# Miniprotein binders against q56419: the designs that were tried, part 49

Target 1, 326 residues: q56419
Amino acid sequence: MEGRTLEEVQEEVFKRHGVLVPKKELEDLAKALEEAGLLLTEKVEARLKEEEEKLKRERPMRLAGLSYPEGEREARAFLEAFRASYPGEGEEARVLLMPHLEPSRVPEVYGAALAALEKTPPPERIYLVGVAHRPLKEKAAALPVPFQTPFGPALPDLPALQALDALLPFELFNTPLAFREEHSLELPLFFLKGRFPEARVLPLLVARRSPELGEALKVVLRDFPGLLVLAVDLSHVGPRFGDTPLTRTLAEEARRRDLGFLERLAEGEPEAALAFLGANPTRIDGVEVVASLLPLLRERKGKVLAHRLDLEAPTLSAVGAGTLVL

## First folded at step 7 (miniprotein)

Design Q15
Fold by ESMFold2-Fast, scan of step 7:
Structure Q15 (fold): chain B 326 residues (1-326), chain A 87 residues (1-87)
Amino acid sequence: as target 1 above (326 residues)
Amino acid sequence: GSTEELKEKIRYLVEMAEELLWEALDLFIKGDLDDAIELLRYAVEALEFAAKLAHEAGLHDLVAEISRLMAEISKLIAEISREAVKR
């Protein structure tokens, strides 16, 4: 983009999808970045290239010391504190839906997930399915490298990942940079690795509905049995997400949609869960994951252990989080 | 951690948001509108973490700068989302 004017950017955007972005918005954004001292494009590009090379060997921790403790002892105490925040008992999970939202915002929800893991026999492998926050070259992707955690590296299940890749009509290992900063994998993995330190992991990202992923996973799970984890947040409402400021009515709608979605999944009716949401007006990010994994979720009954709609007071926005065991 | 360690953690999140914003702008040029919006939303999430850490550390000037950047990105997301729905 170096050497392009804002006018050239505006014209290119218009030519490619017919959207005329006001020059004033682009100018204001560019000035905001310059004034904040954040426009370090050449340095940023060099760092991304270096990190892409490192991702061929391992995926380093990005949120250690921010969302969870760096040291193993402190990390263990952190897990126990979250477990203690949930007053109930868990249920054994064959499929676990848990959040990837900042843990400190929804401690009872993560505590419920930990309670479920406490009742679950240690799996040989975990199929960890998160939501892509960076674009993927294909509908889904995986990164077949060790993921670092305070509990040691979570090792990839290479035979299972290769079996999965072989069954898909696209290259599974297609977008390594999408995994550089991916909290939908890193935050659940912290909790999963703490509970199941010996389990291998299949770190999977879904960007768009991939029925072929669900069909392939059904085959792979037969030969490589393991725990399926859907790492998804629920409703996203308020100005931060392109909506109106949070009102009681909007919060009630978000809770209704979150719980209606989860309860239908708990009845083993994932198609009914998707139909209930319709156009997904409160922006549940689990929709594309559930739509991809239908063959694994049908006729599997379970229980909603926890739900919370967490308020971001400064932005008058909220994010829903829940724990579901199937 | 020390105030210096907190500032380094905040810088990390802000630099991550900058990287996401840069990629989003490139996607806008290429016409990948939905992917660009998702990266912008993720940039706002990173900045929200940074703002909370800065607030807890009493770094009020930095909170103001990060909040201003978040507001500008959120306005861009809302405008583009509105236009995308019309098409």
Scores: ipSAE 0.000, ipTM 0.361, lowest interface PAE 11.3, mean pLDDT 83

Design Q16
Fold by ESMFold2-Fast, scan of step 7:
Structure Q16 (fold): chain B 326 residues (1-326), chain A 82 residues (1-82)
Amino acid sequence: as target 1 above (326 residues)
Amino acid sequence: SDIEKTIYVKEMVEELLWEVEDAIISSGNKDEAEEVIRYYAEAIVFLLKKAIEAGAPPELIQKVIELYQEAVRRAAELIAKM
């Protein structure tokens, strides 16, 4: 809390939120802040090195007990409840686009993804492509270790990952720490592992568009066929994302943008989908993923199974989510 | 109900974790990122107060504190790499 006293923090919280937090609670949080560190200290640096070393062996669950149950039985019931939230039948997928936001906010969208997985033959491997929420040293990265889930560890497909690495102009395994806390992989993986417990996984993160990744994946998929999953959210609108407060008109515009984007992908026209977003491509976090995977999405027709714009009333903001099979 | 209040607090904390990461990545400026983190620290203090008022069990309060500590650590990592 450099440059602020506890009294100033207490006043700011009261001014913004209309509640008075006792000094002892603020003191305890200030001590936690100092221990964790807003500035890089020797303790923080040592902790980061320890965490990076641990990630060379496995990726532990971070959202168990928060976004999904930690016990296998409870996790299975949770997954089946999501499937039940979608009244329709799925369609076979070679490519699946699904969300990565908090599942409880859009249960029917995750249910649609589960319905598609029911119609899909069990793949030997899943290419799971998420969005980097931390900077990567390169445009994309992967972590070649078991990812823990309530259904057991999702094992990496080491031969396929090595084949991919060999074709890229950069080191694929370049930023292990980016995977320590990454919900765009962990949340979809929960559902994928629940449905395909024997499938191996290629956990991939995209930070910036990489045409080289898409071209390399096209080659690797020929020798190592599998299910391609794009774990992306759609529109981000409202003050939480730097926009004006959500209105019915802005919500309708967001729904139209989301559906227009998904429908163009369903027609096998990913360049047209990107162009449809016009001047606001940054409002959809999956843009860089789609732009990187163009060779895998062109001329592949499919169907939008579900879409929802989830409203966050306290922030007057919204996030779009959809399920698309190709 | 107490269960509904507990779920509400949990959802708000989860949302703030994702906001912290998104804000830092989009900031492009170390000083701005640090100010955003201070704002979220204040918001988590507010949520802690709400959880206590709602009669949240000690385990949930401890979980909120742990999530706050992790969010601050994530922010420090990202700021250091800018």
Scores: ipSAE 0.005, ipTM 0.249, lowest interface PAE 11.2, mean pLDDT 78

Design Q17
Fold by ESMFold2-Fast, scan of step 7:
Structure Q17 (fold): chain B 326 residues (1-326), chain A 103 residues (1-103)
Amino acid sequence: as target 1 above (326 residues)
Amino acid sequence: SDIEKTIEEVKRLVYEAEMLIEELLWEVEDAIISGNKDEAEEVIRYYAEALEFLAEKIVELLKKAIEAGAPPELIQKVIELYQEAVKEAEEILRRAAELIAKM
């Protein structure tokens, strides 16, 4: 309508529906669940507050004894076995893209990442960017505490985290509970800490596209140089992910989409990589991470070291994994 | 058009919310079968937070559509779709609460 501002349109929508944001309906729903004694019982509240308080001090291992060995000696042997599964030599990485799915499913892909780390000088700090598998209060979050590993605690880089927080339009340390069980950080961290035991870490989660995170990180990396690690999986195909059962054709399409995406990133063209996925859609969990970090990926050429599409036969589904150095 | 693409994305998120709500019901039933009331309560909290996250994304995309000059009638239609999803969520979560209370 002529002469109407965006604010006037928003106000009319609000007045007509009484809601611009579903927050009130969701709050009313939460109160109804609380009344039924389910959502916010005193016991649940106390336990969640206790867990949140514990996470202010340290992040314990959750996958030790399951995805990797708990003991240091056994963990070292495990890491060496993964390196041995990749026959190639690595390349020096300024940016490393590596997976976060169960390592035993794609050992050669993690082996390629280890090979790259062998060629990379030890960084003072690692910017470890994973994918949130639980809701975050903001687009991204970090947890500024030691993360336990079989190789000892991975210590947070507090000055770099504080510098990052100061540049963001939201509180960076906004959802500690999201880190309680987060394999997109824990699994890559096992390999990174095993290779770079002295490096400090910035454990970061991205839930949705945050260009402000990429811009802030570009500034912080100038003062606090380090290794940038994108811990992301590639294509998710099949019924487990809301798609049709996997066929040979769909698997080949997924491999082609994964490689096309990685190759465009390797050419220093992250916008072209995202546009390629838009034209050839596939469900890649790393899209929001890549889209957030565009300023750090442009004009940076590199190499795809490994790729695999791993079949999950019981569900006729598959997940793609790759290692890319930039 | 960019506006039509944005509205289509909002519809996809609404459908994702509907699927998430159905998953919630199945997860709660599994927790009830296991006899773990604390686990069932955690599942409900997790899905409530996930639904709030999707709602925030829907609002962001609606703002983008409005800024791009989407007709008020189109915005209205999308809001109605969103309100239907919220109502469905409320009904399923109330049913889940009743099932857990029987534990």
Scores: ipSAE 0.000, ipTM 0.237, lowest interface PAE 14.0, mean pLDDT 77

Design Q2
Fold by ESMFold2-Fast, scan of step 7:
Structure Q2 (fold): chain B 326 residues (1-326), chain A 100 residues (1-100)
Amino acid sequence: as target 1 above (326 residues)
Amino acid sequence: SMEEKIRELAEKLAKLAQELLELVAQGADPEEIEKKMEEFIRVVLELYELVKNPETKYWAEMILELVWEFKDLFIQGRTDDAIELIEYIAEAVKFIAELA
């Protein structure tokens, strides 16, 4: 707490230990702690600059060995296990909505996404749109470097990224550090790269509603056709997300909200999907992504392949996940 | 039926959670509070053994952890935090009852 007086510190030490510490000794201690804090801050700033420079060349794996296997052989077996978790067949996708939460929590939902990718012809490029979990300088951002995966690096589509940047009213490559630890891109990319190893990628993050991004992407997709992937989670309910503890009634409401949202998207009515959420659109993660991409989602009909509400008992909370093909 | 037994145990837990909340709020004898906690733990364990639904089992496990955390807060004299935690436990018990 900045602004705490030496008198307050002295009083607290006296109450706790029955000792009145001389002000000079407290001043010396405070100065030493301040100097140590300044050195730690300088060290942190230096590390962040070093990390930012590294991100100009490549984006390393962060979740290998945690959320997915590091080795290529083990990673392939992992993908096959997820595909096997979904008993159905996929549908061909022009647009794929899939989750980005921990895959082991909703294996059948990721399995449905893999089934859809099996039915989809290999795209030349993938527009991978995730949700920013760290602040961005602008409403959206991209990182134009190879993203490492167990299946080799996912290479950026530099011409398409530059075309997109040229159409936007802001600098697209504006927050490289936001990509250092970003599971909404890394986890879906693991599955996408495993299925389409030769596809180039446009790794995009949305922090806030950006209609200009959707309009620009509509133009770029005409010249650079590819698979559009929305990596979004659905309902976030419970105390961990600022809500009341989850009850069976609230869980059923979340399931109905998720499915109503997905079904309206499947009808090619994204504005109706957003309106269906009513006064509390923040209950579904990815609302900002869908709202940004409206021009790309209108009049595209498809099918909901899977849905699950995953319960997080220790926090009395839940997160929804689904797979939708358009 | 199995569903009736689960509902009976859940109703008993809801009653015990409310009684614990009232005892703590009223500054009751720590021995009385501890005895009520022991009754609560016993009923949660019965419910845990009986339920097969993974969601319900997760909630029962969480409730057990929360009761021990409540005991720690209560022993530390953190009464306001203990009250908040028992309120969460009461809500979790309702969720289990509805899952039945």
Scores: ipSAE 0.000, ipTM 0.197, lowest interface PAE 13.2, mean pLDDT 81

Design Q5
Fold by ESMFold2-Fast, scan of step 7:
Structure Q5 (fold): chain B 326 residues (1-326), chain A 120 residues (1-120)
Amino acid sequence: as target 1 above (326 residues)
Amino acid sequence: SAEELAKKLEELLKKIEELLRKIIELAEKGKFDEAIELVEEFILLLEELIELLKELVKNPETKELAEYIEMLAEEILWEVDDVKIELKQGRTDDAIELIRYILEAIKFILELVKKIAELA
């Protein structure tokens, strides 16, 4: 809990478990953990080393059988059902913004992304940029190993990853364990691999805004052209995310915030999109990703294909999701 | 005790839930004057809920949960004025949608009250 306030821990527990825990109970728990000496043990260290060693070879599926089917045939049918849920036609993408929340909650939004991929020439590589849900040693990280999918392994683009690493002021391959359970990469990758089975991938996570990453990626994309994918969710509102329960007014504000953000990105004005969010830019999951990738988003015009604010009734919370083509 | 207060809150929240369901039924039937009368009754019950929550705030074991629930109840009270306006204007669909959001908020408050009872 070093560097964390109990209020931050309370918010994190609420986001993950939908329960608001009294500050005193969290204080008592922290003290009990310190007294029990459970913060660092030889067994925990050994297990973490074993997991790191596994991640040097491959990144296994974590959400197969939960968020998508494990078998290839069933996975293909699942993918086609999502495409069918979107009645429109897509547009060619050089940059694609798509969600990373549970696909079954917003099938038409993922369907719109699939429609855009249908209109997009198969890329040699995909720059897949997600949001870190676990601490990174640096502002951003990558894992240069095959990511397993029901459609076969998504192979890393090692030359492009090495070129990127060489341009950054920090080690790109800095936190392998952060990738062990990371849905912001795994869920979009399922759809991307299903549509572009031969494309290699640069799996990237952003924890905090890194202008250095955006500048480096601009250089690397010139030598290693490919599809840039921003795997980000939009508004997070309600008690699950430390806010008040979702009301009609709050839902309308969240939809307006999401669409205003996406529309400004579609005009090639990412700084205006960030400014539109106002004083609390972190209220949208993708802010740190967009802020990092500014050099790649400026003056690139496109279209918002889909948007939905998905209600989570038991927690009176909602998550915004959208598909944007640039 | 905190457990006795939590039980009273749970009973009150269940009454509020039933009342909100009846308001939806009346609005769907176009009985706006009767629906507004029940909205006034809902306001009185919500004010009673806030008063009971103030007693829980005095208990260190439940203070933070009670403060949060009180904040949620006060937000709902603000939104109820919009329900009255929509019903008076015959905006049935808008009124029902807002009442449904309020109903879901009340259900969530009920779950939080159950957590208070567990801590007691």
Scores: ipSAE 0.000, ipTM 0.174, lowest interface PAE 18.9, mean pLDDT 80

Design Q6
Fold by ESMFold2-Fast, scan of step 7:
Structure Q6 (fold): chain B 326 residues (1-326), chain A 120 residues (1-120)
Amino acid sequence: as target 1 above (326 residues)
Amino acid sequence: SAEELAKKLEELLKKIEELLRKIIELAEKGKFDEAIKEVEEFIKKLLELIEELKELVKNPETKELAKEIEYWAEMILELVWEVKDLFIQGRTDDAIELIRYILEAIKFILELVKKIAELA
């Protein structure tokens, strides 16, 4: 039950039905309600086990028809529209930082990412590192199954995933259900698969900083070279994120925070980027990803191609998004 | 009363919405000097609103609602100052996008005011 005493339940029945129920009859009712609650819990557990079993075979699209079109032709036109929204030229990337925010909110930022991918030779594999929005059993996780997209399935790089798993002090494939509804992987993957249809993927989620993940990835990338993609959003400000309503001053602070962070990463100084955020309090969801991948980001110089602070007017809140090539 | 306060706020927010739509129209037509002047007029109207709300905060019966309304008015004012600064800096696309976001916020605040009036 919800922490109520039998006496309190008796009072509620009296108020609702106008009768004082004897405690013995009320105890029988409470037992029946407990049995019903157990059955509901069992049904939820059964559904979760069924969904977990399905995830052993493939990861279906969740945002098709919502964040991007289901059909391949329509999806292609949608992708090209984002590229067209960015007037600049891209630069070749060995490491790409891009957002996972709803694409329609920051089309120029995703356009900049597409511009960078145009200048990048097709990789054999993509290390796609997103942010866990659900708890993981370990600091990081991966799901070694095909991820469905409108451009066909993005196939897992099983040898590279196994090599990574072997080097980690924890089981890499530890929380399949965390991948069931994970937009930090699905939204960037739409763009990556559209541009590099033949590339295999390593879909990785980070929940807490894992230096061991970064060290292992450095080793694996030597034997299995590929494109490293950090799919992270930047500042989260305003009431929707438990903060005060957005003001001009707070918006300016968020923009400066985002750009200061990205510019330090572009100089090959990821420790300085993290220190900058520590001095300027923030809710950047990419912090744990960057902290985990330090060995891959040090001394790698690049360029910030785009940045936007997306204003969510109904909630007077904002989310920062950027594209960085290293 | 709470109902009278809600009615006055609704009326003022509708006027704010009309001014913001006019600013967008002028900016899209490349009439940036006129758009800036309209932003200044809008800021003046918001300052008048804030001054009136400060008087209402002194009344115990309406203090809680008036404080909340005053806070939202201050937030909108900050965003409008940002719009003016963006236009002056020549960042017209950013200014227009921020105005569109402010219009959406006004729309939802009007819905909130209607709900408050219904509860009262």
Scores: ipSAE 0.000, ipTM 0.158, lowest interface PAE 19.3, mean pLDDT 79

Design Q8
Fold by ESMFold2-Fast, scan of step 7:
Structure Q8 (fold): chain B 326 residues (1-326), chain A 82 residues (1-82)
Amino acid sequence: as target 1 above (326 residues)
Amino acid sequence: SLEEEIKYLWEMIKELLWEAKDLFIEGRYDDALELLRYAAEALQFLQELAQQTGDPKWLDLAHKLAEEIARLMHEIVEKLSK
């Protein structure tokens, strides 16, 4: 906004889009920019640098007391309640696909993931792959520090992370600030750490398709075997996502798309899963993750343990969530 | 409850920001702006509810979400001004 008045910005937006942006809304956004530090005053720049330096030592909990309990005893009871919400038995996993949306919305899907983890021998390490919600300097990133949880810190697997970094054409340990508030890692990690308290973790974020990440991970997994976890939400449907209001027919179509995608992954055919989704378009935030990890998903057969389409009643919108073991 | 409404708005803002970022990368600035306007409206409601709770954790959340919306909005407005 340097050198421009709010009135000039309002007028420009109106001329380009035919929409009058209310002056109060522009003023509120300008205040948010200043408070958020995005106008890059000297003091704000210094604060962001300071926060980035802190992230070189550890990643604190951000969602404790909000999405899961802060105390260890309460957290264990919470985890047991989620397991109890799924009446089935799990299957052993070498690759686990699980959601990262608010757990209270799809408890049976997280319960299915817990059931799979109960049948899985404790891994020495977990490759946890989430989705970046802030721009990364590179296509993917990792943060090689302890991640705090109610079950104690999830320690980084430094040798495996260094082996991965050495194979990539870019610096893996870029954009530490992207990890400060990242729910696609924090929410799955709560469940993973509760089940495997001694496992080390490789916390990985994908922003855009990175075939080089999948190729490098295939090599690293041979020398450093572990559990691969894809933290992926499925269909996003309804007015909140630019679609028409959810009907029974549209909900059935979304379930069909989700299950068709997951079933093709379960047959060890990730390219067919992506092609199926391309022919039946919907918003799935894990497409870039699956596309990056193709070499790790090919010829791996498994089973879909759970699927739910969670209805958001006020907006007649829904988000799909599933648990897949490979 | 107030907390349930805040969590609902928080989830909506996250999803709107995710789509807006993808649209921005694709060069679809008009569509991205529309989603950010909805995110800003949702954030305003979240901020009002956070103030009603008196709980610093919700105020901190509102500041974080404002940072994300403001950053992308600034980048888009700058692109449109060219």
Scores: ipSAE 0.006, ipTM 0.174, lowest interface PAE 9.4, mean pLDDT 81

